# Miniprotein binders against q9bqp7, part 242

Target 1, 240 residues: q9bqp7
Amino acid sequence: VPQNWFPIFNPERSDKPNASDPSVPLKIPLQRNVIPSVTRVLQQTMTKQQVFLLERWKQRMILELGEDGFKEYTSNVFLQGKRFHEALESILSPQETLKERDENLLKSGYIESVQHILKDVSGVRALESAVQHETLNYIGLLDCVAEYQGKLCVIDWKTSEKPKPFIQSTFDNPLQVVAYMGAMNHDTNYSFQVQCGLIVVAYKDGSPAHPHFMDAELCSQYWTKWLLRLEEYTEKKKNQ
Short names: E, the ipSAE of ESMFold2; O, the ipSAE of OpenDDE; V2, 0.75 times the mean of E and O plus 0.25 times the DockQ between their complexes.

## First folded at step 25 (miniprotein)

Design Ql1 (at its last look DockQ between E and O 0.83; V2 from the best seeds 0.00; counts 0 for: pae O 4.3 > 1.5)
Fold by OpenDDE base, look of step 25:
Structure Ql1 (fold): chain B 240 residues (1-240), chain A 100 residues (1-100)
Amino acid sequence: as target 1 above (240 residues)
Amino acid sequence: SPEMAKELVQSVEWLLKEVEELLRMGDPWYAIWMARLAVDFAEDTGDPELIAKVELLLAEALIKAGDPRAREIIEKAKKIAEELGSPELIEEVEKVRKKK
């Protein structure tokens, strides 16, 4: 049980969007400060087993590709992911921004992969927006807040070259999502609350993306795990 | 090295526990991800019994997710169990099959 328990959901916020649905998705800039990001907390609190698995994967990839090949591979994966997020932001943004859409960004297998998911996405509230949990003292940049099949979700988009999730994206993605949810639900910059999460894994070959829906109960369970990771991070920092 | 092999087995065992927990939590999709990872690492051990155990957990996750690929995985695990001549593993395979 976390020593510093804090709720994921804010009882003071209504689940019903107030009638002033902003016509434009929120995009709050990430402020560079001393506050740790969700990603940093997760990276610094990996288990020995997780570190071992990642290192083994890396060694295998280096064996297959060589050191330079692995660097190139990693760079390409990062670039593809970035382009995919930029394309999604463009797609999910209001139509007035369509005139500046680089058509080349839309011509990807990843975009093809998520088309069936995008059909179920509506009511976009935030895109590439910073969240801060003031009490728990962490920040993050979430990909998207939107309705998925009529449920308001924090949506996290992932890319995979194969129908296998990358090890780097597999272990802590649910924790990342709930961390963003908890922060958003208590961030004064947001007037609404989210109760669900969605992880979408897009595939390079255009095969149908996999949606991983997280209901409120599952989010609450992962929230407890997140709090434990945050406590571990805080303890490690005190000892440095 | 024998040490690396031991660490690999320990990692697989950890992943199996995580998969079981995820299945209990009602997240079969994330369980599938972890189980697939566990399969990849189990294959690196060359331990057929470990591979079969991981395949069965993957099958359970697939069944809970309603994924038809569960059948293929069960048959793979069955083949391994038969090749090993392990009555215990064969029984486990049949238990998973009945959950479908």
Scores: ipSAE 0.052, ipTM 0.478, lowest interface PAE 4.3, mean pLDDT 84
Fold by ESMFold2, look of step 25:
Structure Ql1 (fold): chain B 240 residues (1-240), chain A 100 residues (1-100)
Amino acid sequence: as target 1 above (240 residues)
Amino acid sequence: SPEMAKELVQSVEWLLKEVEELLRMGDPWYAIWMARLAVDFAEDTGDPELIAKVELLLAEALIKAGDPRAREIIEKAKKIAEELGSPELIEEVEKVRKKK
């Protein structure tokens, strides 16, 4: 149980946009600062078992690909993820012209993979936008805030390559989403709140993406786990 | 290395506990993902009892998600349990089969 529990939702905020809200998706710039990021907190609080399994996976990949092959593999995974997020931001942004879009960027197995999900996405409120939890003092950069099947969600886009998954980034993905949600709900740059989360796992071969919807109840349960990780992080920094 | 083999088994057992928690939370979709990761590492151990236990937990997660692929996973675990002759594991297979 966290020693310093804090609610994920803000009862003073509506979960519905109103007419005075900007109709252009928010893109709050991320500023480098001393306040820890969600990703840093999660990296610094991995369990010994998570660290061992990641190291085991890396050694298997190095045995298969060689050290240089593994470096190239990880660089390509990062590049593919970056391209995927750039393509999604372009697709979901109403201001981008066709001249500014790279047509080859939009021709991707990952983009094909998410097409059926994108049909259920509407009311985009934020894209690649910074969030800061003013009370708990952490920051993040969320991928998207939009309605999914009529429910406003923090949406995280994830790529998956079969059969060699890159497991470094995915042990704690639901915690990442709820941390962004809590931060957004308590960030003065946003006038509304979000009660649901969505993790979309896209596949390189274009196979239909897997949507992982998290309702408010499930988000609250993951929020408790996030608070424990943040508390653990804070204790580690006090002792350094 | 014997030390690394033991730590791998312990880490797979840790994953099993994580999957069980995810099922208790009502998140079968994330439980499936974590269970598949656990199967991958369990196969790396070469321990058929551990492999069967993880496969059964994957099947339970698939059933809870309504995924028909649970059928093939249950049959895989059943064959392992019969080859081992473990009464506890055979009982666990039947419990999961009845949930389907």
Scores: ipSAE 0.782, ipTM 0.909, lowest interface PAE 0.7, mean pLDDT 85
ESMFold2 (binder alone), look of step 25: mean pLDDT 84; pTM 0.815

Design Ql10 (at its last look DockQ between E and O 0.01; V2 from the best seeds 0.00; counts 0 for: pae O 4.4 > 1.5, pTM O .789 < .8, other shape alone 3.679 > 2.5, SAP 71.787 > 70, placed apart)
Fold by ESMFold2, look of step 25:
Structure Ql10 (fold): chain B 240 residues (1-240), chain A 100 residues (1-100)
Amino acid sequence: as target 1 above (240 residues)
Amino acid sequence: SPEMAKELVQSVEWLLKEVEELLRMGDLWYAAWMARLAVDFAEDTGDPELIAKVELLLAEAMIKAGDPRAREIIEKAKKIAEELGSPELIEEVEKVRKKK
C-alpha cells in the first residue's frame, strides 16, 4: 500500500463531453523541466529481475546480430514506432494532413493491423499531448484520448514483431497508461477526465491488432502499483 | 556461468509470481502475455519442472481468457510432468485440464 495514496479519478470533474470542447484534438506541448517523466520513473525503478532479464535479452540479440547489428536493430525498432505514431496522429486528426505526409507513412503492416480498431475509435479529444499531475509532480506524453466502443480511453499504441521488442515496455505498459490517466485527470489544461485505458498491440505483418481494454476497476489496481513506483523513485532521489 | 544460471531461474520465478498477481487482479490477457514471456526465459533455463510450472500458468490464463489454444500448452506440461514422474505436477496438470 502507498504511504501517500492519491485517487486516480477527480470527483470534481465530469465524464460528460463539454459542448464548448474544441473540435480539434488537444495537443499540449511537452515542456522539459525538473519534474520526472513517467518513463523515467519506470526506468529508474525496475526490479533487479527486470534488469537481469533485459540484459539477458540484450546479450542474446548481440550474440545473434553483433554489437553493430544490435544498434541498427534497436534504431530501426525505434524509427518504426515513431513512424507508426506519426501516421496514427495524421489519420486521427480531423485536419486533412494526409496529402502533406509521405505516403510511405501510411503504407505499413502496422497501419493495416489497426484498421479494425480505428473503425471503433471516435470522439478523438487529444493526440500526442502532454499531461502533468500537478499534485504528485510527474509529467508524460500520451498517445491518444478517444472513445473506443463508446468508452472514453487513454489509448496507447504499441508495435510488435519477432524477435520481441524491449522487455521493459512489456512489463510496464499498463502502468504507463494509468499514470497518464491520473495526470490528465488532475491537469488544469484538461476539462474532462477518463476512467478507462486501452493498449493496442499492432503487428508488423498486418495481422489484426489486439485491443487490451482496462476498465476503471483494473485501472485503479494498476494505479496503486504506479504510486508505489513513484514513491520508490522519490525515495531514491532523496538519497542522491 | 553457474551464477548466471541461478539468477535466470530466480528471475523466471519472479516472472511466475508476477503472472499470479495479474491473474488475481483479473487482467487475463496481460497475465497470458507475461506468461508467454516467462515461458521463453524458462525454456532457456533447461529446467523441466520450472518450464512445466510456467506453462501451466500460461494455460490457466488462456483458459480464463477463453483461448482454446490452452489445450496445446496443457499437453506440453503433461508430457513434462509424466517424464519427471512428479505426482505434484501431474496433479496440477489435471487441475488445469478440468478447468477447460
Scores: ipSAE 0.750, ipTM 0.884, lowest interface PAE 0.7, mean pLDDT 85
Fold by OpenDDE base, look of step 25:
Structure Ql10 (fold): chain B 240 residues (1-240), chain A 100 residues (1-100)
Amino acid sequence: as target 1 above (240 residues)
Amino acid sequence: SPEMAKELVQSVEWLLKEVEELLRMGDLWYAAWMARLAVDFAEDTGDPELIAKVELLLAEAMIKAGDPRAREIIEKAKKIAEELGSPELIEEVEKVRKKK
């Protein structure tokens, strides 16, 4: 049980989004501060097993590709991720804010992969927006807040070269999503509350993306795990 | 304002350090996202000098990641530096190029 328990949901916020659909998605800038990011917390609190698995994967990849090949691969994955998120932002942004769509950004297997998910996405409330949890002292940058199949979700977009049909295969991504939810639900920059999460795994070959929907119950379960990771991070920092 | 520009540069530098760390840790998608944010911050200023500086920092991160496309970013920064007629920026571009 976390020592510093805090709720994921804010009882002071109505579950019903206020009818004023903001005509424009929120984009709160990330500010430089000493507050750890969600990603940093998760990375520094990885289990020995997770570290071992990643290292083993890296070694296998280096063995297969060579060191330079692995660097190139890593760089390519990085670029593909960037382009994918840029394309999604362009797609999900209102037409009035649409910078000249680089048509080349839209011609990706990843974009093709998520088309069936995008059909179910509406009511975009935030895009690439910073969240801060003032009490728990962490920050994050969420990809998207929108309605998925009529449910308001924090949506996290992932790229993969291999199928990830199970939520467990997303590692700490569920923790990231609920961390963003909890922060947003208590961030004064936001007037609404989210109760659901969605992890979308897009595939390079254009095969249908896997949506991993997280209901309020599942979010609450992962929230407890997130709090434990945050406590571990805090303890580690005190000992440094 | 010059103060705002300085703050933005500092923010970008912080973001790029996070990108490097994320890359090292294998969180490639979030690294990409952070890198994009850094570029967007620079572009939002409309300051070509700031953009060039950010592009150079990005190029350094790309070099560290072994990305051959760092060359294209360096050339972009070089073009901006030449257009501005800034010997200082040109020197910085050459310093980054030598790290390849």
Scores: ipSAE 0.020, ipTM 0.324, lowest interface PAE 4.4, mean pLDDT 81
ESMFold2 (binder alone), look of step 25: mean pLDDT 82; pTM 0.777

Design Ql11 (at its last look DockQ between E and O 0.79; V2 from the best seeds 0.00; counts 0 for: pae O 4.8 > 1.5)
Fold by OpenDDE base, look of step 25:
Structure Ql11 (fold): chain B 240 residues (1-240), chain A 100 residues (1-100)
Amino acid sequence: as target 1 above (240 residues)
Amino acid sequence: SPEMAKELVQSIEWLAKEVEELLRMGDLWYAVWMARLAVDFAEDTGDPELIAKVELLLAEAMIKAGDPRAREIIEKAKKIAEELGSPELIEEVEKVRKKK
């Protein structure tokens, strides 16, 4: 049990989205401060097993591709991911921004892959928006807040070249999602609450993306794990 | 190295525990993902017994997730068990098959 328990859900916020559907998704800029990001907390609190698995994967990839090949591969994966997120932001943004859509960004297997998911996405509340948990002292940049099949979710978009997730993104994605949920639910910049998470894995070949829906119960379970990781991070920082 | 092999086995055991926890939590999708990862690492050991055990774990996760591909995984594990001549593994395969 976490020593510093804090709820994922804010009892002061109504579950009903206030009827003022913001016509425009929120995009709060990330402020660079001394506050750790969700990603930083997760990276610094990986288990010895996770570190071992990642290092082994890296060594295998270097063996297959060479050092320069692996650097190029990593750079390409990063670039593809970035372009995919930019394309999704453009797609999910209000139509007035459509005039500036780079049509080339929309011509990807990843965009094809998520088309069936996008059909079930509506009511976009935030895109590439910063969240801060003031009490627990962490920040993050979430990809999307929208309704998926009528449920308001924090949506995290992932790219994969294979039907298997990259080991780097696999272990802590649920923790990242709930960390963003908990922060958003207690961030004064947001007037609404989220109860669900969604991880979407898009595939480069255009095969149907894999949706991983997280209900409120599952989110609560992962929230406990997140709190433990945050405590571990805090302890490690005190000892440095 | 023997040390690396030991660490790999420990990592697979950890992944297996995580899969079991995820299954208990009802995160079936993520359980299947973690189990697939465990299979990939088991294959890197070259230990057919370990591979078969982890394949069965994947099959169990897939069955719970309603993935029809569980059948193929069970048959793979069965083939390995038969090749090893392990009555214990064959019994485990049949136990998983009955969970369908």
Scores: ipSAE 0.055, ipTM 0.490, lowest interface PAE 4.8, mean pLDDT 84
Fold by ESMFold2, look of step 25:
Structure Ql11 (fold): chain B 240 residues (1-240), chain A 100 residues (1-100)
Amino acid sequence: as target 1 above (240 residues)
Amino acid sequence: SPEMAKELVQSIEWLAKEVEELLRMGDLWYAVWMARLAVDFAEDTGDPELIAKVELLLAEAMIKAGDPRAREIIEKAKKIAEELGSPELIEEVEKVRKKK
């Protein structure tokens, strides 16, 4: 149980957009400061078992690919993820460039993979936008806030290469999503809130992406786990 | 090394506990994903009893998630249980088959 509990939802905030909402998706810039990011909190609070499994996975990949091959592999995974996020921001933005958009769509199995999901996405409210929880003192950069099948979600886009799943940074993905959700719901840059999360796993070969929907109850359960990780991080930094 | 083998088994046991928690939370997709990861690492141990136990956990998660491929996983665990001649493990396999 966290020592300092805080609600994920803001009781003073409406779920419905008002007439003052921007006509284009929000894109709040990430500002450098002393407060920790969600990803840093999660990285610094990994269990011994998480660290061991990640290192073992790395060593097996190095044995298979060689050190240079592994470095190339991880660099390519990062680049593919970056390109995927850039393509999705362009597709979901009202002011997209048609020529550049068409080229990205034709080149990526990941974009083919998510097409059936994108049919169910509407009402985009934010893209690649910073969030800050002023009270709990953490910051993040979320991928997307939009309606999925009529429910407003924080949406996180992930890439997956078959058959070698990349396990780095995905153990705690639901915690990352709920941390962004809680921050956005208490960030004065936003006039609305979200109660649901969506993690979309896209596949390099174009196979249909998996939509992992998290309703408010599941988000609340993961929020409790996030608060414990944040508390652990805070205690570690007091002792440094 | 002996220390690496021991830590691998401990980490697989930790994964199995995470899968059980995810099942209790109702996060069936992540439960299946974590269970598949546990099977991948268990195969690296060369311990057939451990492999069969985590395969049965994966099958249970898949059944709850409505994935019909659970049948293939149950058959793999059954083969191991029969080769070991373990009546306890054979009974565990049959308990999971009945949950379909």
Scores: ipSAE 0.757, ipTM 0.895, lowest interface PAE 0.8, mean pLDDT 86
ESMFold2 (binder alone), look of step 25: mean pLDDT 87; pTM 0.859

Design Ql12 (at its last look DockQ between E and O 0.81; V2 from the best seeds 0.00; counts 0 for: pae O 1.7 > 1.5)
Fold by ESMFold2, look of step 25:
Structure Ql12 (fold): chain B 240 residues (1-240), chain A 100 residues (1-100)
Amino acid sequence: as target 1 above (240 residues)
Amino acid sequence: SPEMAKELVQSIEWLAKEVEELLRMGDPWYAIWMARLAVDFAEDTGDPELIAKVELLLAEALIKAGDPDAREIIEKAKKIAEELGSPELIEEVEKVRKKK
């Protein structure tokens, strides 16, 4: 149980779209400040076991690929993930010209992988948008807020290479999503809230992406785990 | 080293507990992802009993999600249990198979 519990949902905020909502997806700029990001909190509060398993995974990869091969592998994974997110923002932001969506950016296995998911996505309300929890004092940059099969979700896009998963993304992905959700629900830049989450895992070979839907009850359970990580982070920083 | 081998087993056991919690929370899809990680690390140990136990946990998560791939995983664990001749592990395999 966290010592300083705070609700993920805001009872004073609507979760329904209205006619006054902007027609263009929100893109709140991320501002550098002294408060921590979601990803920094999660990285700095990994358990001993998570750290050990991550280091073991790195050692196996280096043994298989060599040090230089491992560096190239990780650089390529980062670049592909960046390009994937840029492509999705372009696809989901219809103000972009058709010519901008014709680049190599839009022709990848990852984009092919998510096509069946994108057919069920509509009502895009935010893309690559900053969130700040004004009470709990943390920030993040969420990928997307849109309806998935009729339910408004914070959507997180992840890339995966099936034979060699990136272990860090496996451990804490739902916590990242609910942390963004809680921040958005308590951020004055947003007039609405979101109660559901969706993690979409796309595959390099174009195989159908795997959607992981999280309803409000599940999000609330993950939120409790996020609050414990945030408390641990805060406690660790007091002792430094 | 022997110390790192013990820590690996302990870390896999920790991960298995996380999978059980995810199943308790009602998130079998995320439990599958975590269980596949546990199996991958368990294979590094070369410990057939640990591998089979973690494979059965993956099978439980697959069953909970309604994923027919559980059958293949149960078959893997069954072969290990039979080769080891472990009555306890054979019983665990049949317990999981009956949930399917």
Scores: ipSAE 0.778, ipTM 0.907, lowest interface PAE 0.7, mean pLDDT 86
Fold by OpenDDE base, look of step 25:
Structure Ql12 (fold): chain B 240 residues (1-240), chain A 100 residues (1-100)
Amino acid sequence: as target 1 above (240 residues)
Amino acid sequence: SPEMAKELVQSIEWLAKEVEELLRMGDPWYAIWMARLAVDFAEDTGDPELIAKVELLLAEALIKAGDPDAREIIEKAKKIAEELGSPELIEEVEKVRKKK
């Protein structure tokens, strides 16, 4: 049980979207400060087993591709991911006219992959927006807040070149999502609350993306795990 | 090295526990991902018994997710169990099959 328990949900916020919800998605800029990011907390609190698994995967990839090949692969994966997020932001933004969209960004297997998910996405509230949990002292940049099948979710978009998820994206993604949820639900910059999470894995070949829906109960369970990781991070930093 | 093999086995055992926990939590999708990783690492050991065990764990996750691929995975595990001549593994395969 976490020593510093804090709720994921804010009882003072209504789950009902106020009719006055801005038609424009929020985009709060990430401020660089001494506050750790969700990603940093997760990276610094990986288990020995997780580190081992990642290292083994890396070594395998280096054996297959060579060192330079692996660097190129990693760079390409990063670039493809970035372009995919930019394309999604453009698609989900109501202000971007089709004329302003780089058609080349839209012509990707990843965009094709998520088309069936996008049909169920509506009511976009935030895109590439910073969240801060003032009490728990962490920050993050979330990809999207929108309704998925009528449920308001924090949506995290992932890219995979293979039908199998990358090891880097598999271990802590649920924790990342709930960390963003908890921060947003207590961030004064946001007037609404989220109760669900969605991880979408897009595939390079255009095969149907995999939606991983996280209901409020599952989010609560992962939130407890997130709090433990945050405590571990805090303790580790005190001992440094 | 024998040391690396031991560490690999320990990591697979950890993944297996995580899969079981995820299944208990009601997250079969994430369980499938973790189980697939366990399979990939089990294959690196070359231990057919370990491979069969983690394949069965993957099958359980697939079954809970309603994924049709569960059948193929069960058959793979069955084949390994039969090749090993392990009555225990064969019984475990049948237990997983009955959950479908």
Scores: ipSAE 0.372, ipTM 0.709, lowest interface PAE 1.7, mean pLDDT 87
ESMFold2 (binder alone), look of step 25: mean pLDDT 85; pTM 0.839

Design Ql13 (at its last look DockQ between E and O 0.78; V2 from the best seeds 0.65)
Fold by ESMFold2, look of step 25:
Structure Ql13 (fold): chain B 240 residues (1-240), chain A 100 residues (1-100)
Amino acid sequence: as target 1 above (240 residues)
Amino acid sequence: SPEMAKELVQSIEWLAKEVEELLRMGDPWYAIWMARLAVDFAEDTGDPELIAKVELLLAEALIKAGDPDAREIIERAKKIAEELGSPELIEEVEKVRKKK
């Protein structure tokens, strides 16, 4: 129910792989921009209830771990996520060799956790690549664009430490993925588009990762929710 | 704080409505993640009616996902409903159980 609906797909592009697409995955660098990122839009349009629950979760963690313990925990989660993304970029890059890879980076529970998912991933088109929606004016940095079980997806990799998930990454993850999809589909740096999304939740202990596949219909529904958040953001900035 | 306790209940109810929307959208897997979060916060309230209601919502999401863990969650909510003596909650438990 956004005031001004805009399609997630670009009717001027084919959804089929282009035979002339590069064999090396795209990695578009982020540029200086005055336009907002997906993450900023989502952060600035959190409901009062989302903010309250996040703060409540933070309070409970601080009570359990102490303030220094919570900072260490948060830093460790961030570092492990960064290493996980680095490992996946290395694994999925066709030009990487064993000599160019940190073998310690490849030996982790998270990497073990996603092995069964990686068997179904092929046709990697982009890794750690900037996207910009040229019409709706927002930017993002997506993790991966590849085929999952034959369907081209924007893929988002997440880590989870059992039993205490990081609540902030839980609330809006599908909106983040569809926002990246829409941006990529309307970004002149890309000649192809995607219809599907995939969120992969990997576990530190190596247990099988959870693949959350979002087909085109589900993505369209999340896209509508993203557009509402973007409208809310725009209205908020108009009134400042 | 009494004000914090009230805000917690309101925020859990908001989260439960988000879970219902996720189920309507056909995303039971993400609904499970959100419902587990709602249950976790509901346990902090000490309100057994709220806990049972969000547990039934979790069970509904698990059923839609085909996850057998729903059975245990339904029994937990049923026990709470019987201890409260709430005919409305008992009826809600049976509605969810029949979907299994």
Scores: ipSAE 0.772, ipTM 0.906, lowest interface PAE 0.7, mean pLDDT 86
Fold by OpenDDE base, look of step 25:
Structure Ql13 (fold): chain B 240 residues (1-240), chain A 100 residues (1-100)
Amino acid sequence: as target 1 above (240 residues)
Amino acid sequence: SPEMAKELVQSIEWLAKEVEELLRMGDPWYAIWMARLAVDFAEDTGDPELIAKVELLLAEALIKAGDPDAREIIERAKKIAEELGSPELIEEVEKVRKKK
């Protein structure tokens, strides 16, 4: 049990969209400060087993591709991911921003892959927006807040070259999602609350993306795990 | 090295526990991801018994997710168990099969 328990959900916020909900998705800029990001907390609190698995994967990839090949591979994966997120932001943004759509960004297997998911996405509330949990002292940049099949979700988009998750994204993605949820639900910049998470894995070959839906119960379970990771991070920093 | 092999086995065992926990939490998809990772690392050991065990774990996760690929994985595990002549593994295969 976390020593510093804090709820994921804010009882003071209504789940009902207020009539004053902006028609335009929120995009709050990330302020770089001394507050750790969700990603940094997760990275620095990996288990010995996770570190071992990642290192072994890296070594295997280096053996297969060479050192330079692995660097190139990593750079390409990063670039593809970035372009995919930019394309999604463009797609999910209101039509008034469509005039600036780079059509080349839309011509990807990843975009093809998520088409069936996008059909179920509506009511976009935030895109590439910063969240801060003031009490728990962490920040993050979430990809999307929207309704998926009528449920308001924090949506996290992932890219995969194979129908297998990348090891880097495999372990802590649910924790990342709930961390963003908890922060958003208590961030004064947001007037609404999220109760669900969605991880979408898009595939390079255009095969149907895999939606991983997280209901409120599952989110609550992962929230407890997130709090433990945050405590571990805090303790580790005190001992440095 | 023998040490690396030990660490690999320990990591696979950890992944197996995570899969079981994820299944208990009601997240079969993430369980499948972790189980697939466990299979990939088990293959690196070359230990057929370990491979069969984690294949069965993957099969359990697939069954919980309603994924039809569970059948293929069970058959693969069965083949390994038969090749090893392990009555214990054969029994485990049948236990997983009954969960369908």
Scores: ipSAE 0.446, ipTM 0.756, lowest interface PAE 1.4, mean pLDDT 87
ESMFold2 (binder alone), look of step 25: mean pLDDT 86; pTM 0.855

